# VH-VL binders against p93756r25to151: the designs that were tried, part 7

Target 1, 127 residues: p93756r25to151
Amino acid sequence: EIQLGSKLVVGENTLWVSNNGDFALGFFNPPGLLNRFSIGIWFNSNSIPYDQRKVVWVAGAGVVVSDNSSYFELTRNGELVLFDSLLGVPVWNSKTNRFSVSSALLRDDGNLVLLKDREEIVWQSFG

## First folded at step 2 (VH-VL)

Design m5 (framework fv_gimsilumab)
Fold by ESMFold2-Fast, scan of step 2:
Structure m5 (fold): chain C 127 residues (1-127), chain A 124 residues (1-124), chain B 107 residues (1-107)
Amino acid sequence: as target 1 above (127 residues)
Amino acid sequence: EVQLVESGGGLVQPGGSLRLSCAASGFTFSSYSMHWLRQVPGKGPVWVSRINSDGSSTTYADSVRGRFTISRDNANNTLFLQMNSLRADDTALYFCARGPEYYEFWSGRSFDYWGQGTPVTVSS
Amino acid sequence: EIVLTQSPVTLSVSPGERVTLSCRASQSVSSNLAWYQQKLGQGPRLLIYGASTRATDIPARFSGSGSETEFTLTISSLQSEDFAVYYCQQYNDWPYTFGQGTKLEIK
């Protein structure tokens, strides 16, 4: 489980990974865009060659941030926030601050969920 | 066919400076992050610095931060490492290496092509 | 930083033998581990990435396995050109780190 206060920072090459390792969530550089990063989920299984791993979800339909300490955070008030540090503003958030979020989980099916009381799904990346 | 050719190494006194170059060919240089790594004979490589594809972001190992500057010239397919305030423990063979091209960079592909290295010796 | 420990440090072998090299990580690196071959006077050559995927133009006798903290590189039938030093490297977290190497030498 991903705890409140956890964050991913552009340039640190850190990931949130599903329990079985089949999916990863992190920053990636979209094809054709130099020094612009999106948050996404992709197939991360050892059975899938790296050059065939495909992004299955992107935050905000592919909003981007600059590579300058921008970050993706599960805030202590229970929101997922994508923050552009150069602009000084969040470019995307889950708007779940009133949902009593206790943690996040990247499920083995690739669905990122926000949990209440560590069990009840109150928000999910899949539509 | 990917080629990386380093140059600029040599013998310098402690406190001196050197500028290393890496000439790239056989791929779209501007699409890849590039790295400098160094290796002491008989030991494994140690990562030194990274520059992203358009040159707007750089990262450094703690041991070289504030002394080394990585840069690139995408028009001429060349990577540079400016080394200032050199210390005896900077003595090593310096390699340039190609980093991930793909948008899945953050899934962590490693260094797929390296040069042959250029030796740097810092000694009095 | 994540420390990678390779074993053995040196292995004396004959052509045709099956060899297995080990790499252990001080903390989980998932499957974000690569293997390199380095010959005297040359830069490293990427053999395996993602713990088990062979890089382009790498012979089928090379294979990788493992996950999390325990990894192995296997050469199923050693050829004369395979005598070299082999390094593992993690790219799960910054800074990227390498093992100290395993040297394959002629028995």
Scores: ipSAE 0.006, ipTM 0.526, lowest interface PAE 9.8, mean pLDDT 84

Design m6 (framework fv_gimsilumab)
Fold by ESMFold2-Fast, scan of step 2:
Structure m6 (fold): chain C 127 residues (1-127), chain A 125 residues (1-125), chain B 107 residues (1-107)
Amino acid sequence: as target 1 above (127 residues)
Amino acid sequence: EVQLVESGGGLVQPGGSLRLSCAASGFTFSSYAMHWLRQVPGKGPVWVSRINEDGSSTTYADSVRGRFTISRDNANNTLFLQMNSLRADDTALYFCARDRGDYSTSWYGPYFDYWGQGTPVTVSS
Amino acid sequence: EIVLTQSPVTLSVSPGERVTLSCRASQSVSTNLAWYQQKLGQGPRLLIYGASTRATDIPARFSGSGSETEFTLTISSLQSEDFAVYYCQQYDNYPLTFGQGTKLEIK
């Protein structure tokens, strides 16, 4: 379960992982791009090389951030925000600030959900 | 003068393997990412695979992942594509192409400034 | 995936004529569009990138324009060596995609 205020920072190489470990959410370098990072979800297996992993979802249809200080955050207002620290602007937002989000969960099927009262799905990555 | 010359294509039966080569000349090969693309007669090109400058990062189209392996030999200015478990739908003319060299003004890409002539691959029984 | 639709499919023209080829994207690609020329037995040749920037050693008669979803390639005075198939390519997002091509034929 991912708490309000949780961040992934490009330079920290940290991940949010599903309970069974089958899926990971984190920054990756899209094919063909230098020093540009997208946020995505992929099948998390040590036997699958980085360039052969299957990305099942990307934020904002693959929007990118440009530096190691950029971050993806579940804000205290209940939004998922992708912020480009070099440009000083958010490049993507879930726009869920009025949905009373209490936490996020990366499900064992790879679906990232935002939960109200830790139970009710109010936003999801694939729908 | 930039030149890319493909070789290694031929006729192979389904389930077989082929190794394609691309000999590069006229530029500093180790300074460019390289790609393989394929084309069926009468249709547009289809992107197959990418390898970065030093070979530490590779990427594949969904249709070939797990079957094809891209690699490079920077000492001999050669790009390779190892094709395993070949299927009838892999039949095409295979091109190597050079990635754009300058990402300083725009991170979008790639587009391909130089291509070879292609080497034909036919998968048939 | 982003689909590129080229028109016309085939164009019959005479040397000296001005020709305009169109490429339409299924979603915005900004100016991240390239044009290629392909002759029989040859690999594609880059003509234009960034929708309007002419590649090195490409004759001035070739020009590109457009943005978002609508793009054009213009050849101001068609030469005999320009009879070929022309492809557009978007590089806004993966997977990279090409149009189906426009074939220029001699009239």
Scores: ipSAE 0.000, ipTM 0.524, lowest interface PAE 16.0, mean pLDDT 85

Design m7 (framework fv_gimsilumab)
Fold by ESMFold2-Fast, scan of step 2:
Structure m7 (fold): chain C 127 residues (1-127), chain A 120 residues (1-120), chain B 107 residues (1-107)
Amino acid sequence: as target 1 above (127 residues)
Amino acid sequence: EVQLVESGGGLVQPGGSLRLSCAASGFTFSSYWMHWLRQVPGKGPVWVSRINSDGSETTYADSVRGRFTISRDNANNTLFLQMNSLRADDTALYFCVRDLSYRWDYFDYWGQGTPVTVSS
Amino acid sequence: EIVLTQSPVTLSVSPGERVTLSCRASQSVSSYLAWYQQKLGQGPRLLIYGASTRATDIPARFSGSGSETEFTLTISSLQSEDFAVYYCQQYSDYPYTFGQGTKLEIK
């Protein structure tokens, strides 16, 4: 379970991982784009080499950030925000403020969900 | 494990040609951007050329543009550098280098290099 | 092109010492800076990328810091295997450029 205030920073190579490690959420450099980073979810099996892991979801249809200080955060008001630190602007937001989000969960099926009262799904990456 | 093995270097006269090869193993070669870099003993590496994952895009350093051609054979996991109109200042150890496109634009794996000497 | 200047060019040091190497860029490279270690007869080995992130299997004694134009690589307690040449590299703009290197040699 991902707590409010948790974030992933491009330059820190940090990941959010599903319960049994089946999926990972993190930054990646899309093929063909240099010095540009997207946030996404991919199969994270140890039996699949890193270079063969398929991305199954990307935030904002593949929107990119420009800087190693850029981050993806579950904010304390319950939003998922992709922030470009070089440009100083958010480039994508789940817009789930006022949904009473208590936490996020990356499920074993790869679906990232935002939960109310730690059980009710109020937003999901699939859909 | 990731391995990059260069070959094809040697001694050539100015104006001559060489074709360098790089045999890649231990990863899905067709998913990665690849680079050639060169290094003169006692100096830092110098970037020469890059190629995208499917071979449709190439970029060259100004000093080699029009003389060198980078290419790849994804079926055989091989990267090439065709070097034409060689000059004395092309003398260097040439490295095949992998660039991770999934996270960062840095050179995470290098081969041991193949030496190229251009002299009369 | 962006020029990287490393200092010092040579350091004579003993095992166990704390070592700091500097890299200065002629223009801002933000945090798009990597550090490499090169031993005789080998290709460079990636140590740090993104100015401060350790690469896979790199010992914790190696750390990077800095941003924009001023960067440092620190080895907290030098080991005998660390005697090598160290290079910084920017990947902010093509062509990717490297510093001239800092050589660590045995005192």
Scores: ipSAE 0.000, ipTM 0.503, lowest interface PAE 14.0, mean pLDDT 84

Design m8 (framework fv_gimsilumab)
Fold by ESMFold2-Fast, scan of step 2:
Structure m8 (fold): chain C 127 residues (1-127), chain A 122 residues (1-122), chain B 107 residues (1-107)
Amino acid sequence: as target 1 above (127 residues)
Amino acid sequence: EVQLVESGGGLVQPGGSLRLSCAASGFTFSSYWMHWLRQVPGKGPVWVSRINSDGSSTTYADSVRGRFTISRDNANNTLFLQMNSLRADDTALYFCAKGDLIRFGESGMDVWGQGTPVTVSS
Amino acid sequence: EIVLTQSPVTLSVSPGERVTLSCRASQSVSSYLAWYQQKLGQGPRLLIYGASTRATDIPARFSGSGSETEFTLTISSLQSEDFAVYYCQQYYNWPLTFGQGTKLEIK
């Protein structure tokens, strides 16, 4: 379970992983691009090379950020925000600030959900 | 023993063609981006082309786009550069290099060959 | 394209000396900068990537620093095997580009 205030930073190369380890959420380079990163979910297999991993979801239909200090955050207001540090602005937002989000969970089926009271799904990546 | 060995260079006339090969050993070739670079004596390396791990994406320097084709054979651990419509200014020592794609992005080219010389002249 | 300018072009030094090599980028490359060593008849050898991370099996006397447009490679105590040409390279944007090199030669 991902708590409010949790952040993924491009340069830290950290991941949010499902409980069974089958899916990972993190930054990736879209094919053919350098220093351009999207946030996405993929099947987390160590036998599949990084650039061949099947991405099952991308934020904002594949918007990109630049620079190693860009980040993806579950804010304390209950929003998922993709922030481009080079532009100094958010490029994508879940717009869930009124949904009383308490946490996020990357489910074992690859669906990222935002939860109210740690149980009720109020937003999801699949759909 | 991690190594790359280039071959296929030679003397060719302007407008001619050459196919360079790069034999890889000692690492999981199919997991890495591969590059071709060239260098003229006394000058720094010049990047020519890149191919991703499965060969589905390629990128070229403007000076070679439409004339050169990068490809790979992961079953035989071999990288290729097909060079067509060669010009005098393509004369250089050609290197292949392995890019390190650990988790995200490019972290530098950690393995290079010794190069194969290409001379384009009449 | 991003242009990298290295200085000095040639540096004459003695073993045991501390040497500092500079690389300046025409625009910000963040920390996406690598340093290579090249000896006569050989391909380049990766020394540093990410501006400051030492590559595998590279001696501790080599260190990199800098960000954005200004970068340095430092050799804390030069050894006889360190006489070579050194190149910086950016991987921030296509096309990948290298500096013109700094040649370290025996004084």
Scores: ipSAE 0.019, ipTM 0.666, lowest interface PAE 7.2, mean pLDDT 88

Design m9 (framework fv_gimsilumab)
Fold by ESMFold2-Fast, scan of step 2:
Structure m9 (fold): chain C 127 residues (1-127), chain A 120 residues (1-120), chain B 107 residues (1-107)
Amino acid sequence: as target 1 above (127 residues)
Amino acid sequence: EVQLVESGGGLVQPGGSLRLSCAASGFTFSSYWMHWLRQVPGKGPVWVSRINYDGSSTTYADSVRGRFTISRDNANNTLFLQMNSLRADDTALYFCARDSDYGWDYFDYWGQGTPVTVSS
Amino acid sequence: EIVLTQSPVTLSVSPGERVTLSCRASQSVSSYLAWYQQKLGQGPRLLIYDASTRATDIPARFSGSGSETEFTLTISSLQSEDFAVYYCQQYYDWPYTFGQGTKLEIK
């Protein structure tokens, strides 16, 4: 499980990974854009090169951040926030601050869920 | 700066109850998950329980679930552990610990511990 | 549960020596491993988190390395105040577990 306060920072090239390793959540560079990054989920097969992976979900229909210090965070108030550090503004938010979120989980089926009491799903990436 | 001070330990008979307290100071208590851990002399620590920033979410080790209750009083910067149906194998030094700034379950500050002995 | 095995169990050393302590996980914990120092009569003190990041106010002589299942804590030049028990802890998977400890004692 992903705890409140956890961050992914563009420049750190880190991932949140499902328990079985089949799915990863992280930053990627969308095709045709230099120095622009989106947050997404993809099937994390060792048979598929990073550049050829199929992204199964993207935050905000593909909104981008501008620099290596930008981050994706599960905030302590229970929101998933994509923050553009160059612009100094959030570009996407899950809007879950009233859902009593205690943690997030990238499930083995690729669905990112926000959990209440570490059990009840109150938000999910796959709608 | 950051201080955690446990109290409430003592000698109790099997089946008895005890309430531990942890007084926190030097940080914004309501902004942190908090934990209880225990340690038998000569052994490593064992995680017991955690509570989120507002008390709406609690988790317990399997060995104490249903017997122990973690709670917090953010107005008075105090963490509690209510221990019921105590067993001999609950005998340990009990520590209060602060969660990491990032919400990962490692413990950046610990108290000095309060001893609990369960014996007839 | 993930079991952490520390080695050696006890090490008798002199000040000035380089000391390496090992922690092995029964399953991969990625980099979600912390190291603690515990002195007699005191609670544990966080030294290292995320396998290699020094905690606040921890001297540079302490360093951590490793990933997956194999981790080390190194003290580059042991000081008299470093005689203590050292524990590793994983926070990758619940329940969160600690190793049995390595005791550093003076020769």
Scores: ipSAE 0.005, ipTM 0.538, lowest interface PAE 16.2, mean pLDDT 86

Design r1 (framework fv_rilvegostomig_arm2)
Fold by ESMFold2-Fast, scan of step 2:
Structure r1 (fold): chain C 127 residues (1-127), chain A 123 residues (1-123), chain B 110 residues (1-110)
Amino acid sequence: as target 1 above (127 residues)
Amino acid sequence: QVQLVESGGGVVQPGRSLRLSCAASGFTFSSYAMHWVRQAPGKGLEWVAVISYDGSNKYYADSVKGRFTISRDNSKNTLYLQMNSLRAEDTAVYYCARDRYYGSETYYGMDVWGQGTTVTVSS
Amino acid sequence: QSVLTQPPSASGTPGQRVTISCSGSSSNIGSNTVNWYQQLPGTAPKLLIYSNNQRPSGVPDRFSGSQSGTSASLAISGLQSEDEADYFCAAWDDSLSGYVLGGGTQLTVL
C-alpha cells in the first residue's frame, strides 16, 4: 500500500509497483513530446521493450508536467495530485478530498484504487 | 532479428566521393527515421545526419552541410549517405542507426546501431 | 569542440556509485530530452538511457539518468568491471537544427 504523503518525482526515477510486480505506475515521456512527462500505468516486464510499452491508464487523459522536480502525490487529505513544479500549479487532481481516503493501492490487475479505512474502494482508475 | 549492416567504406583521396549504404532487416524500415553518426579514430561520436521515415525531412551537422546528402529507398530497406568533397577530417567509422520513435517528427535518439563501416581519407 | 560538455574521464572501484555530468544550453538540454549511450571497447554504441531517465529493456536499474535546467547526469550504482566503457550524452539542439553529443567520458573500473 501507498501511504498518505507518498510522492513520485520525475527526476527520482521511482515507481509504485503492484504487489506481484506485474504493473508499474510512474512518469514517462509521451511520444512526440520533448521535456514533457505524463503519469501512467503500464505492464511492467523485461520482455516488453520500454519504447513499446502500452499505458493502460494516464492521469487526466494525458496531461503533462514540464520539469524534473514535478511530482505525483497522494496528499494528506486523500487526493492524487499531479503538480507541475516549473509552472507552480496542479495540472490534475482526483478530487477525492471528501472520500476519507487512507491509502492507495496499485492492484495486480493494473487498477489504481484509493481505499477507505476498511479497504473499501472509494475511487479507481478503471471505469 | 533487428539488424543494420553498413557497407561502402574504403580508402579515398581528398576531394573524392564515396556512397555508404545501410541495409535494414527485421523491422518495418519505412516507419523509422534513420541517422548517420561517425567516430574519428580515438575520438568521440559525432552526429552527421537524419532522414525522416518518409524521406520528406532531412537535417545535417554543420560540418557536412552542402557536401553530404542523406537519402533512403524504402522499397529496398536501404539508407544511403552520399559523401562529396571528402576531407581528411571526414576519416571515421560511420554508423547507421535507427531512431527510437517511428512515424514521429521528433527525433529521440538511436536504439539500434550497425557495426559501422570505415572511411579513410588519405593524403 | 563538442557542443555538450562532459568530463573526459571518470573512475571508481567495484560497488561504488559514479556520476557523469553533461552540461549544455537552453537550445539543447534546456528544451529537449537527453539520451545516454554506452560504448564498450571495440563495439558500436548502445542506447543506455532515453527521455532523460528511461531505461530500454535489458538495461539494469543500476543505471539512472536525471536532467535539471541545462544539465544532465548519468549515475551508475554498484559499479561492476563490465561497466568500463565510454559514455556519451546527447540531445537535439533547436538552434543548430541537429542532434548534438558530448565528447564522451571514459569510465575506468579500478
Scores: ipSAE 0.000, ipTM 0.506, lowest interface PAE 20.6, mean pLDDT 85

Design r10 (framework fv_rilvegostomig_arm2)
Fold by ESMFold2-Fast, scan of step 2:
Structure r10 (fold): chain C 127 residues (1-127), chain A 122 residues (1-122), chain B 110 residues (1-110)
Amino acid sequence: as target 1 above (127 residues)
Amino acid sequence: QVQLVESGGGVVQPGRSLRLSCAASGFTFSDYGMHWVRQAPGKGLEWVAVIWYDGSNEYYADSVKGRFTISRDNSKNTLYLQMNSLRAEDTAVYYCARGEYDYTWGSYFDYWGQGTTVTVSS
Amino acid sequence: QSVLTQPPSASGTPGQRVTISCSGSSSNIGSNYVNWYQQLPGTAPKLLIYSNNQRPSGVPDRFSGSQSGTSASLAISGLQSEDEADYFCAAWDDSLNAYVLGGGTQLTVL
């Protein structure tokens, strides 16, 4: 379970992973773009070489950030924010600050969900 | 509509400090990253620093790193540049600029202030 | 020294087309959008072109931008005396973690 305040930073190469390890959420370099990073979810099987893994979801229809210090955060207000450190502004936001989000979960089916009271889905990536 | 007004410039001796302010109006200040850009007499533009919309992070040009500090007060719609250990080569007109971003179109400075002059001389 | 390279001057006569070049590297123009700023004598800079070729409202269509590889160009068709100004190209640089600008091109309308 991903707690409020958790974040991923481009340059740290860290991931949020589903409980069974089948899916990972993290930054990746979109095809055809140099030094640009999107946030997405991909099938994370050890049987599939890294460069052959396909993303199944991207935030904001593929919005990009430009910098190794850019980050993706579940804020204390319950929002998922993709922040571009170049501009000092968010480029994408789940806009869930009024949904009483308690945590996030990358499900074993690859769906990233925001939960209220640890059980009610109030936002999801697949939808 | 959108206005940025710089102040605080003046004549100072080398090694001294000076603080610049930029008063913003006509937009939601806390939604935008803010920049300082300077121009030495008869020279081109040089980017100085940026601060994030919430004040949580900053970047600086190598020429000012360790001497200048960018900050903001979102409750007052004001951007600041604290300049320490001033050198003759810091002599310039200092502009504040608003950073606009779009994921399709990238980043750009869509509004600039009129500038405030800093002269570092003995 | 400026990171992006522009000719220091350019000139033309009324009605002609003038092009101002801007050269960079893979870490700036090769990877990031190019913006152009116009500075009339004695005034603050203003946005002229953003994201390689987009015009803000109020900028005439005789101003256009383009980008190819690590270079960019600003074209001004139907040159007018009021276009006499300094023109600057700018882009983010991934290696420096900084915005970088050209040295500026002073355009004279003869």
Scores: ipSAE 0.005, ipTM 0.541, lowest interface PAE 13.8, mean pLDDT 85

Design r11 (framework fv_rilvegostomig_arm2)
Fold by ESMFold2-Fast, scan of step 2:
Structure r11 (fold): chain C 127 residues (1-127), chain A 120 residues (1-120), chain B 110 residues (1-110)
Amino acid sequence: as target 1 above (127 residues)
Amino acid sequence: QVQLVESGGGVVQPGRSLRLSCAASGFTFSSYAMHWVRQAPGKGLEWVAVIWYDGSDKYYADSVKGRFTISRDNSKNTLYLQMNSLRAEDTAVYYCAKDFYDTSEYFDYWGQGTTVTVSS
Amino acid sequence: QSVLTQPPSASGTPGQRVTISCSGSSSNIGSYYVNWYQQLPGTAPKLLIYSNNQRPSGVPDRFSGSQSGTSASLAISGLQSEDEADYFCAAWDDSLSGWVLGGGTQLTVL
């Protein structure tokens, strides 16, 4: 389970991973954009080269951030926020601050969900 | 299980007022936008009004602007429609509907409706 | 008086494919997702398709939606007698700051 306040920072090269390890959520460079980063979910395998990795979901239809200090956060208000630190602005938000989110979970099927009371799905990346 | 139950319909003379209620259960009512949609006898559906989760934003169909007021009481899980200056063309079954998220997503659950008849 | 235009009726025989059209403008279907609602005789409407082409749990895969430009379509393949119902398209309209719906299509299974 991913707790409120958890962050992924571009420069730290960290991931949120499903329980069985099949899926990862993290930053990647979109094709053709060297110094731009998107947040997404992909099938996570050590045998799959980076350039052959299939991204199954991206936040904001592929919105990008500009530097290594930018981050993706599950805020204490229960929102998923993609923040561009160079520009000083959030570029994408799940808009779930009204749903009493208690945690997030990257499911073994690759679906990122936000949970109320640790069990009720109130937002999901699929659909 | 999500349930929406409308009440307050009846027969009323033109120019008078009625207030409809919709009792919600099975979901966190205070987190979702809520709609009223109506259907005149033998006719299609017409969207009437929507209210945002905290009551701060409201939108109305042009046909009811200035006459109808949508409101909600999140402590009672209840949606309201105050209908003033009623006209014969307001005769319809009035449905309460839940939005999936914001005021403009889609109506994922509907109530059974309550009938309003405006008759001289 | 409907902002979105649907044919008033459609018909087919069991096993056939029928398509119901929905025509709008740039302020509604051209900019926002289309949803479809099914109303069986004597019942409240039910969500059938959302976000142009997505099915809620419990809706058979023989129902499908599509959108192109300012128009949308609902397709029903393998038509069954229980599909006899009224079908409505809907979209948000930013020029009206409100929802617009089609007049409905009454589907008869012959």
Scores: ipSAE 0.000, ipTM 0.539, lowest interface PAE 17.1, mean pLDDT 86

Design r12 (framework fv_rilvegostomig_arm2)
Fold by ESMFold2-Fast, scan of step 2:
Structure r12 (fold): chain C 127 residues (1-127), chain A 122 residues (1-122), chain B 110 residues (1-110)
Amino acid sequence: as target 1 above (127 residues)
Amino acid sequence: QVQLVESGGGVVQPGRSLRLSCAASGFTFSSYGMHWVRQAPGKGLEWVAVISYDGSNKYYADSVKGRFTISRDNSKNTLYLQMNSLRAEDTAVYYCARGRYSTSWYKAFDIWGQGTTVTVSS
Amino acid sequence: QSVLTQPPSASGTPGQRVTISCSGSSSNIGSNTVNWYQQLPGTAPKLLIYRNNQRPSGVPDRFSGSQSGTSASLAISGLQSEDEADYFCAAWDSSLSGYVLGGGTQLTVL
């Protein structure tokens, strides 16, 4: 499980991974953009080339951030926030601050969920 | 384990063409941006070109624009540099280098090959 | 001729702290992170520092980096004879849409 305060930072090559390793959540560089990054979930397999990987979810319908220490964070008040460090503003937020989020989990089916009391799903990426 | 091996260097006359290859092993090649960097005898490093993980983005040093073409074949885990209209100033050891995974593919090189020597002489 | 400016040489004695400077402009060091590469004689370069101050696995903690404005520095504490090498700073340049490097600093351990 992903704990409150956990971050993914552009440039650190870190990922949130499902328990069985089948899915990864992280930053990726959309085609045609050099220094702009989106946060997404994809099938995480050595047998699937990166250029053929299927992105199954993208935060904010493809919102991008700059490569200037921008980050994706599960905040201590229970929100997923995508922060653009060059602009100095959050560009996307899950708006889950009143859902009593205790942790996040990238499920083995690729669904990112926010949990209350580490067990109850209160928000999910797949709608 | 993680390895990059360059090949295709040699001695060539000015105005001719040469194609360099870089064979990657020990990692998921298709997940990484790749660079070419060169070093003239007794000189410093000069960046040449970069290609994104999927080949959709390519950038070149001004000194090689219009003459060199970077490409990749992810099915063969191979990076290429097609060098046309070669000049004496292109004489160097050419290194391929792996860009860092996904978010820093163009900003840092974490793995380097041993290099292949290109000599342009008349 | 290099886009980033480094001193051509530096020297120190074992145990000393040495610093290598690197100066650029707003389009490179002022807007993008700095990397440092170490090249031992006769070998390919090795990534020593990335993102201004981060060390890859296997790089001793006596190597550190810093960046302020359009300049960066590499510091080597507890200098050892095996540190004798060429050191290059580098950064992406947004105005050139290309990666730029300094001319290199040849470090001699006296």
Scores: ipSAE 0.005, ipTM 0.579, lowest interface PAE 12.2, mean pLDDT 86

